# Ledger of designs, part 4: VHH binders against A-type ATP synthase subunit C (atpC)

Target 1, 342 residues: A-type ATP synthase subunit C (atpC), of Archaeoglobus fulgidus (o29103)
Amino acid sequence: MITMIYKGNRAAWAYIVARTKVMKSRLLKPEDFRKLLNMEFDEIVRYIGETEYKKEIDELGYKFTGPRLLDHALYANLARTYRKLIEVSFGASKFLIMKYLEKWDVWNIINIIRGKMANVQPEVVDDILVPAGERDMDFWKTLLVKDIEEIVKSFEGTPYYEPLSKIGSEDMSKIEDGLYKVYYRELLKLNPSDFAMKLFLDFIKMEIDIRNVKTLLRLKAEDATPDEIMECTIPGGYELTEEELRKLAAMPIDEMIKALEGYWFWNDVQIEGKEVAAVEIEFDKVWIKTISKRASNYPLSILPVLQYIVLKKVEVDNLRVLGWGKYYGLPSEEIERQMVIL

## First folded at step 18 (VHH)

Design H3 (from C2 with A33V)
Fold by OpenDDE, last read:
Structure H3 (fold): chain B 342 residues (1-342), chain A 124 residues (1-124)
Amino acid sequence: as target 1 above (342 residues)
Amino acid sequence: QVQLQESGGGLVQAGGSLRLSCTTSGRTLKTYVFSWFRQAPGEEREFVGAINPSGGRTYYADSVKGRFTISRDNAKNTFYLQMNSLKTEDTAVYYCAAKYVYRWLTSPVEYDYWGQGTQVTVSS
């Protein structure tokens, strides 16, 4: 294996990677999740309150209880963590980190709209906002008190306006897909001008592939038409080009599955006989492993940082699944099926 | 557009039974978990129960366990909440919701589809 480093400012990359490495070391381990799966909800909250999430648990514990406490604390920590990454980064690293984290603007937009559609209280939506993107929390708070029309207007002049303008005329799922398409489209406008950018863009393209393969399988399970599938897939993948996606989308499911074996993300994933959710979890694992491998190949680059960002998200997602599952009284087996533990 | 519509709500005496239905229109949600939620005045929306896409697994909140039963008829694009031995505490607006099965254990905000709700009132 050839280890390559960015030939630019080695010291700069070493610094951010070192900082990220320390942060990574604080992530929960698989054994931690195994323990948590055997705990009751209150025990889980206590356990998490003694980890890197202590600050948020303590601070929010005065106002929140139950799953809202945990969920809010987790997302608050996530936001704080990502902001910290931005804060300790500089130059090219900061730029790329910020660009990647803009996806959280999409997250926030979607959840605000979902909240409105679900007729939930704005405060409940606030619990799950992650102000780690371009916009700050003040901006998001302003949207929480607006109606959908006003929210849409708030994005006039931005690339997100077009998808949002379809609210009321299209299914929300399509709007969500549209928003993410915009996010990825904007990223892919970046020029691979240097080694760092190339690594970054490849990362993005690979991420798109992972998303698209999940989408393909999901929608095939729903008996979606090829056109419907294409509406939901993201252009600009690493190996899943638009043409490839169209071909796959048009195939019977069995043929499609077989065809998927030829792509980089195939790691002997078992699809047949599994629930679609289980298959998606497998691809999540493949993605994590792939990122790890690539980060190891380029240790002084943006990849270790992106790896951490992904892992941190996975951790939070696992904890959320765990928290909600335990609170609702679901069996550990069901909870575990929805977790990505490596 | 995909829409969920609840029906079957109403007034019932304590100890009585009621069956709620939730019908999906616009699309068949074959890979979605269907859940029932309820919200009493001044209270947070509460999880009642859920059924997985195949209908083979159901889950219930402790407060309704043994009294409520969720079922699913995929052919009719409808799932049900059979409520038996109703109590005054069961009075609430009942919502049906759908979440794609991948990581469906999440905040209600993240559910993909919601019904408008149906009022269930249990009198003493």
Scores: ipSAE 0.907, ipTM 0.958, lowest interface PAE 0.5, mean pLDDT 94
Fold by ESMFold2, fold request of step 19:
Structure H3 (fold): chain B 342 residues (1-342), chain A 124 residues (1-124)
Amino acid sequence: as target 1 above (342 residues)
Amino acid sequence: QVQLQESGGGLVQAGGSLRLSCTTSGRTLKTYVFSWFRQAPGEEREFVGAINPSGGRTYYADSVKGRFTISRDNAKNTFYLQMNSLKTEDTAVYYCAAKYVYRWLTSPVEYDYWGQGTQVTVSS
């Protein structure tokens, strides 16, 4: 584990890390989520309206109610927070932050297409768009009124066209995985020219491992063939190389789970007797713990910034599960099963 | 490709019963939550209820609790909604939907598969 501060680039990293620490201090704590679990939906909205989300709740409360108010406010706040992080960054940190956040273009593409396929009104899809990547909100709103063929044409000449061109001929889950595969492939083209870039790329490769172990588990539980599984995995993992993935995909699920014990993400994971969804939550917890440990080992680097980006998303995800769960009338026990609280 | 198809809708008198079916074609969705949604004209889609992959846990909106029962038969790839003590306010198009069980408490926009819907009309 390297503990050195990078000479010659100290001021650039010190600034963005300091700004990130302030933003991180405003995140909800595990105790806040435990309180929220005991509230009804209206109480949750009022509680959130007294937090970092106040601006969005106040501004949207006249136009929206119920879970749509919550979804729109949470994702608008997420987007505003990520754009602020880009705004206050410069140099290498700004470049890496912008590249990492391009995943939100993939999120927006997927949900616009899902909305079209489900015949959902465009304004409902708008509630969950996150304009934090390469394209701005005006671009996404233009796509909301196009049909699928026109949407696909909007990506001609980009790497995202190839998976999108397969809509109608392949299952949508494969199209979605193809889009993320493009995102990670483009990221992995970045040159590991210095230690800062190596820290970023290792983080990306470890994120790929987490995504791939979830893909293996999900598709094995669905009785997918090894070839079908490999089509959905993302190349370039940290320890889950393509050869390792192919071996695991060929195993029966019980043998695969035993074989997974040898990888970095299996530290302190307890999966015995758990359903696949609960196991995926455990990998989320492992990822968060790993990010925190690595960020503390490299405190003047991109890692504390990436940690914050991940933690903010986890907070939004938890609040969404909470809000929808309470609105649908589900018991707190089921809601808590879907939350990531450390 | 996976497809969901509802059946069993129709016209029924208030106080009556009706059973809806949702059949999956293509691959088996045995790690999916299946949910019923309904939509009356001019309204947003409303959650009716859901059943987990094993069938051991079911969930219902307050408006239908005690009157509706959800079940699934994984061997037949079929998901059911038994509606009893029907009221005129239960009139809607009923949709079957499936979401991968991981973090399934979400907006209807994010459901993985949708049926075409079946009309249920409850007359007084």
Scores: ipSAE 0.820, ipTM 0.919, lowest interface PAE 0.7, mean pLDDT 89
Fold by OpenDDE, look of step 18:
Structure H3 (fold): chain B 342 residues (1-342), chain A 124 residues (1-124)
Amino acid sequence: as target 1 above (342 residues)
Amino acid sequence: QVQLQESGGGLVQAGGSLRLSCTTSGRTLKTYVFSWFRQAPGEEREFVGAINPSGGRTYYADSVKGRFTISRDNAKNTFYLQMNSLKTEDTAVYYCAAKYVYRWLTSPVEYDYWGQGTQVTVSS
């Protein structure tokens, strides 16, 4: 049964890739974002309401207004899109897509806990939930009305229980890191039984590297100790092994930056003189470009699908940044600095 | 654990001034954007303003622009909200919050840390 799940043929991959390609063609273009940056919040909502997000904007417009409408609509669309992707996938592709999208379970857990800690109304938290992972919306709704203790208990027997059990004794940031560590650890347990799986796992490992390099730079900017840095990094990267990470973490920041030039994710990234956030955006761009290149090299594989998943996420994130920025009355320049536009 | 604590709230007459403080304990948040929010009874929590990690950039809601000023003292792990020309409409519980600087323009739900809030009442 497991062997059957991992088996894919050229025709199957061609089908899912073709479907994904159509979906990808509907993503906003850089010029669209440039236009949006020159709009007011209400104009943006109207504009988005005429795109692939129309359904969600129309449906939620009766109940929501302002930034909550836009946010909720964007995440609802994201969830719908990812579920559709699962529905049109088969065999190995479906399996891998579902496994990757389990990341959204972590997202939902984190935001529910954050909402509780910040004493935010459950309805507001509901706006940003994305039921695209293993658990359905009904499950998440049940958690919204529970206290933190009950929420933690609900994950007993799962790999996520261990980090969640530390709530109250550790910083939430560490809990979040722990949850993502569990997510990646579980993925890395998959057996590279065929070429598709190998590509998938390499993708995951490369994503881990991107996360880790961002973590390294951020924490170095915060003057964190090497041990603190290691606690926040994820094992199992593509090139950043635990040993490599430890070495980098122990280096002065200038030496570390120089050392980073030797890794796959370095594509003439400029770090000096830049804010940490700007550097992270650059690595996001490198990641997107890298995925694009690899997808092109392996067009009948899981990579074009994963590329789309990532691009769709980036689009939603950009639109959220745009929406909140405009709503708060921030200048377009500041908003643009937080967007990933390629 | 990281904690944010507001202070400086109270009762003030319209046209008066108050200065709120938010002090961080547990860890220095050098890469965090600090924001002020406020919430009036029966209303949603609204953005007041923000200051970036370096303190070189500040942002304000239109409703408070020109009247409120945000500043940051990293050495003291404190940032401030100077409120001048206060109006009755400024009456609310004021919250300080911190968000990691990467894509900090998000829902309040996604902020990393929150204070307990301080009451500001502006009388006519």
Scores: ipSAE 0.882, ipTM 0.945, lowest interface PAE 0.5, mean pLDDT 93
Fold by ESMFold2, last read:
Structure H3 (fold): chain B 342 residues (1-342), chain A 124 residues (1-124)
Amino acid sequence: as target 1 above (342 residues)
Amino acid sequence: QVQLQESGGGLVQAGGSLRLSCTTSGRTLKTYVFSWFRQAPGEEREFVGAINPSGGRTYYADSVKGRFTISRDNAKNTFYLQMNSLKTEDTAVYYCAAKYVYRWLTSPVEYDYWGQGTQVTVSS
């Protein structure tokens, strides 16, 4: 595996980047989302059915209606798109794409367990599963019919067992944080042996910083103690080291926000007068802008591919917020508040 | 450690009123949206309404708008559903649920915490 990742050449990167550029050209634009905000739910589904999502809408429309049709179609399209990236990649690019996409195993584990705890029918959980990581859809479908104890046993011998073994003794939010800690810890075991690997690992560490600044702000808004905050953070950030996080967690919120001005993610953030949810949206925008800048600086690398992976997820998230918001009957202003539109 | 528990369900005559409570135990959920869902036998869970963390914004499904009112008292860690002008079609198990306010417009599957449910029966 290590030997294959080091056998890259610029022709191999040029190939996957060119394929990714075509896929990226099919993403919805900010103006499309502004139009969608003025539509009712049924109009939105018809609009989406004339886009890249046509295949999924057509195939699932005979079985599903309403927001279940939309969720299933969006996540099925996301999974198909991610699997296509893996399929057309090879060597170093394939290895890194597969490693990054393993986060979708964590997504699936969390939502299967949430569905069990909420006594939600397995078919509804199936709507939002994304078989893009290490395990295939057949594996996830077997978990849908198991109880929680059996689900935990399915992960014995893997790093994910340890956080899962604590279900029932710890709050579920701590279990979910633990699963992501495992994912990032395993990724950070990769050695930055060449420039391509360094670009990938720096991307991961910066992603951890974005996640941790959101955690810090959220838990400060909840009056969490510094110890409680540190339990929820992901080790291995780019600039937000464990020592830096401990210092920030100990500060009053006003001093902490001022101290945050010294980190790489600050200069594009507008926090004044915003609710915590809006602040998190601002960090999403910072992350997207940062990825874009870095990808343009290293156009024959993994970075344009990672950019596309992130942008596709943002699009799916925006469409989900839109669909659920219209279906629940919420005003467009609230729906727009939850969307990431640049 | 965080647990939600509904109370206040029961039998009521059509046109009557009932107030449901949802009490949070463990840590406070100051940054959470609280939502009510309901489920009649053989049906999927239906969104009833939601209230943002501060209590300043409330949202209601069309089927209950004007009849139901959602409120929260963060000091008491309690979230309420006041149901007026009840109809027989309001008969269901009512669930409270909490979702962290960031991107909360999502499938019910993704809610962070759920109560066990309380039965509301509206007789004709």
Scores: ipSAE 0.816, ipTM 0.914, lowest interface PAE 0.7, mean pLDDT 90

Design H3 (from C2 with A33V)
Fold by OpenDDE, fold request of step 19:
Structure H3 (fold): chain B 342 residues (1-342), chain A 124 residues (1-124)
Amino acid sequence: as target 1 above (342 residues)
Amino acid sequence: QVQLQESGGGLVQAGGSLRLSCTTSGRTLKTYVFSWFRQAPGEEREFVGAINPSGGRTYYADSVKGRFTISRDNAKNTFYLQMNSLKTEDTAVYYCAAKYVYRWLTSPVEYDYWGQGTQVTVSS
């Protein structure tokens, strides 16, 4: 795998960046979302069925209806898109893309466990699985019919076994945090052997900071103790070191907010008077803008590819929020409040 | 460990009223949206309504709008579903669920916490 990392050259980067640029051009625009916000659920499904999601909508339309159709189609498209990205990549780019997309293994694990805990039908869980990580869909399907003990056992010998082994003795939220900690820890083991790897790792570290600042704000709003906060934060951030996190966690919320202004992810984010969810949306926007800027600074690198991966996820998430919101009969204002449109 | 527990279900005649409660134990979940779902036999789990963390905003499915009311008592770590003018089609197992407020409009499977459910039966 190490040898594979060094196979990347200028031509290879140019190729994958060009491919991702085309893919990026097919993403929905802000004006598209504005139109969608004024549509009814069925109209939205029809609209989406005429976009890059057409294949999934058409194929799944024989088996699914309503929000399950849309949701399943969106996740299926996401998986297909990411797999396509892997397929058209090679060398260092392929390696890094695959490593990053292992995050979806964590996603799948969490949702399978959640499904079991909630006594949700396995078929419903299947709808939201995204086989874009290391494991294929066949693997995930095998877990859908297993009990929690068997699922945990399936990960024996893997880094994810440790957090999963705590199911039943620890809150699920902590287990989820633990799984993501494993994911990021494994990424951070990569050696910054060249400039491409350095850019990748910095990207990961910055993403960790975004997650951690959200965690800090959320848990402060929950009146969590500093120790509890530290248990939920991810080590290895770009600027939020363990020491910094500990300091912030110990501060009163007002002081913490003020202190956060000194970090890279602060872009005049207004926290006072806002709901915690709205603040998180602002950080999502900051992250998107930051990625865009960095990708522009390093156009022949992994960054434009990672940017696309993130934007594709944001699009799918927006469409999901829209779909579920409309289906549940929520007002457009509430739906829009939960979307990241940029 | 956080747990949700429903209560208040039972048998009621059409046109009657019933009040369900959902109590949270463990953590207070101050930043969570609480939702009611229901599932009739052979049917998918259906969204009934939701209340935001502050309690200032509530949302209802069209099928229950005007008849059902959701409220929450943060001091008691309990939220409620007041069901009036009950119909036979309201018969289902009712579940309470909690989702962190960030992008809470999602699939039921993505909710963070669920109760075990309480049976509501409306007879003609």
Scores: ipSAE 0.905, ipTM 0.959, lowest interface PAE 0.4, mean pLDDT 94
Fold by ESMFold2, fold request of step 19:
Parts: sequence; C-alpha cells; structure tokens
Structure H3 (fold): chain B 342 residues (1-342), chain A 124 residues (1-124)
Amino acid sequence: as target 1 above (342 residues)
Amino acid sequence: QVQLQESGGGLVQAGGSLRLSCTTSGRTLKTYVFSWFRQAPGEEREFVGAINPSGGRTYYADSVKGRFTISRDNAKNTFYLQMNSLKTEDTAVYYCAAKYVYRWLTSPVEYDYWGQGTQVTVSS
C-alpha cells in the first residue's frame, strides 16, 4: 500500500497545490504584522477576528478572554486548517501530509506533561493542543485528566513509550528531545522510491539541519561538551551528518562559526554581535526562503504544500508572540525581536 | 537534572518589602530568560516580570512596575525579585520559571523549568 500511494501523477499534484495556493493567499502579510505591532491587545483580537480566524474568535469569545482566547483560537484554527489539507488531499499527497503533521502528537504530549509538572489546570493546557496528528482531540482530552504514570502507560506499544518511560530518571529536556527523535526517525524510514518521495525526504533532512545548527549554537553558548551536544542533535540531516556535527562540536566557537559558512543554510546569515535568539530567527528566515525557492523549482510536488504548512505555523507563532508580548506589557521592540517577518 | 528553588517568602505588612531568590541547581542556564509568576487562589498564573540571559533587559507587568525589580547573578546561579511598597493584592504563591530565550513570549504552560513556589502574604 505504501508503494501504491507513492505512484501519484502530476494532475493530482496540481489539484492539491492549487487548493493550497488559495489557502496561502489568506495568510497575513508583513504589512499586517507591522500594523499589529502598533496595536494594543484588544485591538489585535478585533483585527484577527476579521481574518481567517473569525470563526474561532467568534465561537470562543463568549467563553474565553485575554491571551487564552487568542491561544485557543489560533491553535484551533491551525488544527482546522491542517485537517482541511488532509481532507482535500488524496493518494501520495495525503499520506505525506499526514506523516509530516504527526509532529503535533509530540507537541501535545510535551505540553500535557509540562502542564502536569507545573501544576497548571488542564483547561489551560487545552488552549494549546493541536489535534492534527495521528490521535484525535478526544484522545488528548482523556490524557488531560490522567497523572503522568497513566499518560506514559497510554503510549505502551508505540515508539514514543521508550523516551516517556524515562520521566523521573532523566532531565525533561532529554525526554522532549527523545520524542522528536522518534518522530524524525520514523519519517526517515520512508523509502525514496521515486522523485516525489526524495523531495519530501530532502525537505525533512534540511529541516533537521536547521534544528541541529540551532542546537549546536545554543549548546556552544552553554559551554556544553561535544558529547553533550551530540546527545541533543537529531540524526539524519542533509549536510549536517553525524560526522559533520562531531567535527563542528569539537571546534572552538569562533572556528565553528567560520566552518558553518560552507553549508547550504549559510545565505547572508550574520552571527557576530547577535544573541542566540536573534541567530535562531535568522535561521528561521533562511528556512522560509529555502522552502520558497525549492517550491518554485518543483511547483507540481509536495513542496508547495509543505511551504504552506510551515508558513501557517510561522503566522500562528508570530500572532502568539504578539499577543503574549502585549498582554505581558513588553515593548514593541522586544516583541518584534521574536517575530519572523520577511 | 535542572531544578529551580524559590526562597525568601513569608508574612509582611502592607508597605513593607521582601526579597525573593531563585537558585538553579544542575547547570547555569546561560541562554534562558528567567521570569517570576504569581498565583492567588482561584486565579490564573500571572506574569510579574522577566530578565534576559545577560541581565541587560528587564520587563515588568504594569501592576508591579516601579515597585518590583528583577536582577540576576549568573556566578551564583541565582536570580532575584525585590518587592517594595507591598500591597495586600500582592499576596500569592510566587514561582520562578525559566524559558529558553528563543521566542519566550508564550503561555506559562510552555516554560521549560518551574520552581515549587514560595508563599508571600501581605497583611494590613
């Protein structure tokens, strides 16, 4: 069945790409974010309630207020949008979209556990759940009322059990890393049986590179040992192979930054004088630009669809930073530092 | 394993002062924003303020601006909340929390590390 799924044709790709372009046309533009930065929180909610988020804002506005309204509406809209992509896709495109979106199971697991450890009420965790992966919302809501031991038991027989079984004996950050390692490992088991699958797998490997360069720079700033750095990286990168990462991790940071100039993601990136957070934003921008270029080079493929999936998440992330920043009373300069605007 | 521990809570009269400390065990979390949150019974967890990794930028909720100051001492793995001109509405459990600095403006649910909390009670 997997082989049959990969035998799609160009007409099938044209359909999902066309549907995706309509959805993409509804995304907020850079000009919208510049306008939003000058608004107060209540104005932001009103503005967003006149966009593609209207349904969620209207439905949730009678029950929620403040940043909880915004978080719940943004993530509910994200989930509905992603489920719509699955609903209108078929064959190979549907399979690949579903596999990519399984990362949202990891998101939900992590945040449910974080909520339990921080003694946060389940209804607050519910605000940020995204039922776009393998499990449905009913499953996630069942976990909200379980203790950690019961949650871990719910994943027995799945690849996620192994990292979850280490709760209490390992640092939580290692458990979270382990969950993402499972997600990427399972994706990389897909066989590049044709060019369409190769495009998907290269996208995944390049995404891993972006995550790994961020991890490398962060842990160097933390004075982590090369072995500690390697433990936190995701295997299977495009150019940042395990061998390449080991070499980079062993270098002094100045030498390492110079060596990074030879990799695909080094396109006009400035590291000097920037805090690690600003550097990560630079790599987010590189990733978005790279996805756009590759989607243009292969317009009848999964790449335009993956581009939209990424851009929608970036929009939601930007709106969340904006909403929480205004709610916490932070100056617009700090809020803008945390946004990805091209 | 990283742990955060608050100290310095207690009972104080309105108009008084308290200094809270948050000590990190394990590693120093050089790339983390440290934030103070507080929670009164029946209310959601409220942001009090934050300090960036270098200590050069601090942020405060409007309700505490001008009365509270946040600082950090990376050599001692400790960050502080100096609370002056305390009011009865400042009564709450105070939590320290740490979030990796990249896109740290998030729901409290998403913070990476939390302390266990320390009670602050402001009496008249």
Scores: ipSAE 0.821, ipTM 0.918, lowest interface PAE 0.7, mean pLDDT 90
Fold by ESMFold2, look of step 18:
Structure H3 (fold): chain B 342 residues (1-342), chain A 124 residues (1-124)
Amino acid sequence: as target 1 above (342 residues)
Amino acid sequence: QVQLQESGGGLVQAGGSLRLSCTTSGRTLKTYVFSWFRQAPGEEREFVGAINPSGGRTYYADSVKGRFTISRDNAKNTFYLQMNSLKTEDTAVYYCAAKYVYRWLTSPVEYDYWGQGTQVTVSS
């Protein structure tokens, strides 16, 4: 089945994987981050202006300064990179890449709403929008000038309306979880009818597990009830099924932590004595390692492409933590603590 | 329905001191970083300082380091900013904000909860 499926799309997969491998080779290395950690904010901006981010830094530098220039450039580059993957892909690969990247619509919805609630100017929210999903930048810019009620009405007739309709009656963290729940639910409606789809759906289910273990740990640390925890988790995980999550949510935290050792995402993760943020970063590292192993096992598939999509996001996240940390004047050790470097 | 509320703002002469408080209502935010931001008219919000969930680490912008002190009392759901040696440049609306501790070094846009702000005016 593998041979027949790959033969039917062999040229398309070989092409997109080759393009992705070249793009992946341009990612920053651990050595680059070590140098960046020793730089001041302005030096960091100059350094990234001589990397793959040059185009965005050059184009935006006349209009923006400071951390706004950095954020805008990083997210603009991320969006351009993701749109390039769509542009150079064909058939099944294009469909799967587009479906996966629809999560960026959720990112944009959340941050537009956050900006309205924090009463910040719409131009500041614009810095962090990523037009890589279903909707284009013109759509997002029209939402920037609407109030929350108008934004919610803009999603009537879509699956996203239901969680958005709860704004004002539920805590915002539950609204955000609800939006991601919709995104993953719609993805999981795809039928695992062939091997390519099976690889994609297994990847999605494993991603759900990583998100759910983070949610479980966060809400336990906040003393949430089992029912509250279950309301915020995403159904359809790879090993963290709804049944498994109910069992874990009902446990005392010490018992629950011990039980987590039995799941695929256990890679000698040390939880004792660590803040929840450090534990989440360890799960990020486990996810990256797992993606790498699976992509190596299926090198002519969607998996190397998904690996790159994840790694590019990790790089942008690291650069953002670095830039904001230096701009706020934080010590390098605190900044490094929040970075994902393997 | 978590709410943050600042208090303690007002008018003070240059060289004076002022203490701001931020009280959390609703659920406790045990795993959150609390930060002070300030915004002068026509300016973007500026980071003042932050304190980690346990209270063991504090951070300050260079412009306030040595003059401002941040503390928190999780039992009272209260977060403080002690401002000493105030300058006219410190005049702003001061905001309390909370961000889940995971990757909290972000744009102010991404903070999870905000207070309504309290005016601090430093006269010459």
Scores: ipSAE 0.820, ipTM 0.917, lowest interface PAE 0.8, mean pLDDT 89
Fold by ESMFold2, last read:
Structure H3 (fold): chain B 342 residues (1-342), chain A 124 residues (1-124)
Amino acid sequence: as target 1 above (342 residues)
Amino acid sequence: QVQLQESGGGLVQAGGSLRLSCTTSGRTLKTYVFSWFRQAPGEEREFVGAINPSGGRTYYADSVKGRFTISRDNAKNTFYLQMNSLKTEDTAVYYCAAKYVYRWLTSPVEYDYWGQGTQVTVSS
């Protein structure tokens, strides 16, 4: 029973929150990223090898080099960290953590398919797989050697089959959006009859809002039609309901930006004169600040745990941007432009 | 559906020049970074260079800097690679790829669209 599973008390939540507080204390700080930005690629790998990523760097260093070593180590550490969080949790907290982390199955599906379409080597796709959802690494590795038709067949009988069955008939970006729509739709079936569940569902709905405002801005910059925009948005937002999204999608971009000022995620965000990528990073910062504030307001709940899950992902993303940027030989200014540092 | 199509590959003598183009079909990709990659036999795919959505910023791998020029014409949905002073080491299949500009510094796996590739062979 889903309702019975997530019921708990203050003592039960205190345990998992205490565990995540210790894990959170090991996250890299802004000053660490400033040091890393001034390093060359090989120096970055050595620096990271003396942090909580040491285990993965040590284990993979004799097999891999360059950006493949970094990608594999970062995502292996991410997966190990998320699995540890599941392992040490129980009852309601374990259920919610597992449900949230199921999005990593979507990540793996998308990148396996992208690798097939790009004709890149399967071992490069393996570097970025994150076995933190429902399926284990052995399952994902079997998909690496299958063609797209066989991959789609592997999901027959699951909700993910429907969007996957449209590969070849729709643009791939719509297929990817469809996979995330399934993930969020299944989460939103949970009933907010308990305060812990309400906190979780509100977090999910707010995450959907952040994703949808980014989609609106990106597709308006692409001159997409309102119908095209609506096809790419995810239903079930906190304030960006389907009705609100349809209204915004129909507006000229200047009017839409003005209307966005009335939503929870608008906190003096400056869009004028900024490229769309910079605006998206501003919304990432708003989301992180909002998560932190809500976790502080509800410290004996799932929110501090979700905060940690998000912050760990942000750290891995920043390290990946840094590593690939240095490897490709890009100037530090461009690399820093793509990082989320608070 | 969005598709990328390379053209302009062929056989060239060392020291010669070649111009590759990549056309997009389907929706316009105004907010995308376009990158060139290349892959020689038995090697991993190598970054050649990239151009931002507006065309105002270009980036090049050290191995091609000063010899290759990337440009784009958003009105024609076309993305170009001008290759000068070609060397035998430049022999490879050249791919164009597009990535949405947000956090585009990623593994090649994560690029949104890829062309089919065009062969460039440089002989002496």
Scores: ipSAE 0.811, ipTM 0.911, lowest interface PAE 0.7, mean pLDDT 90

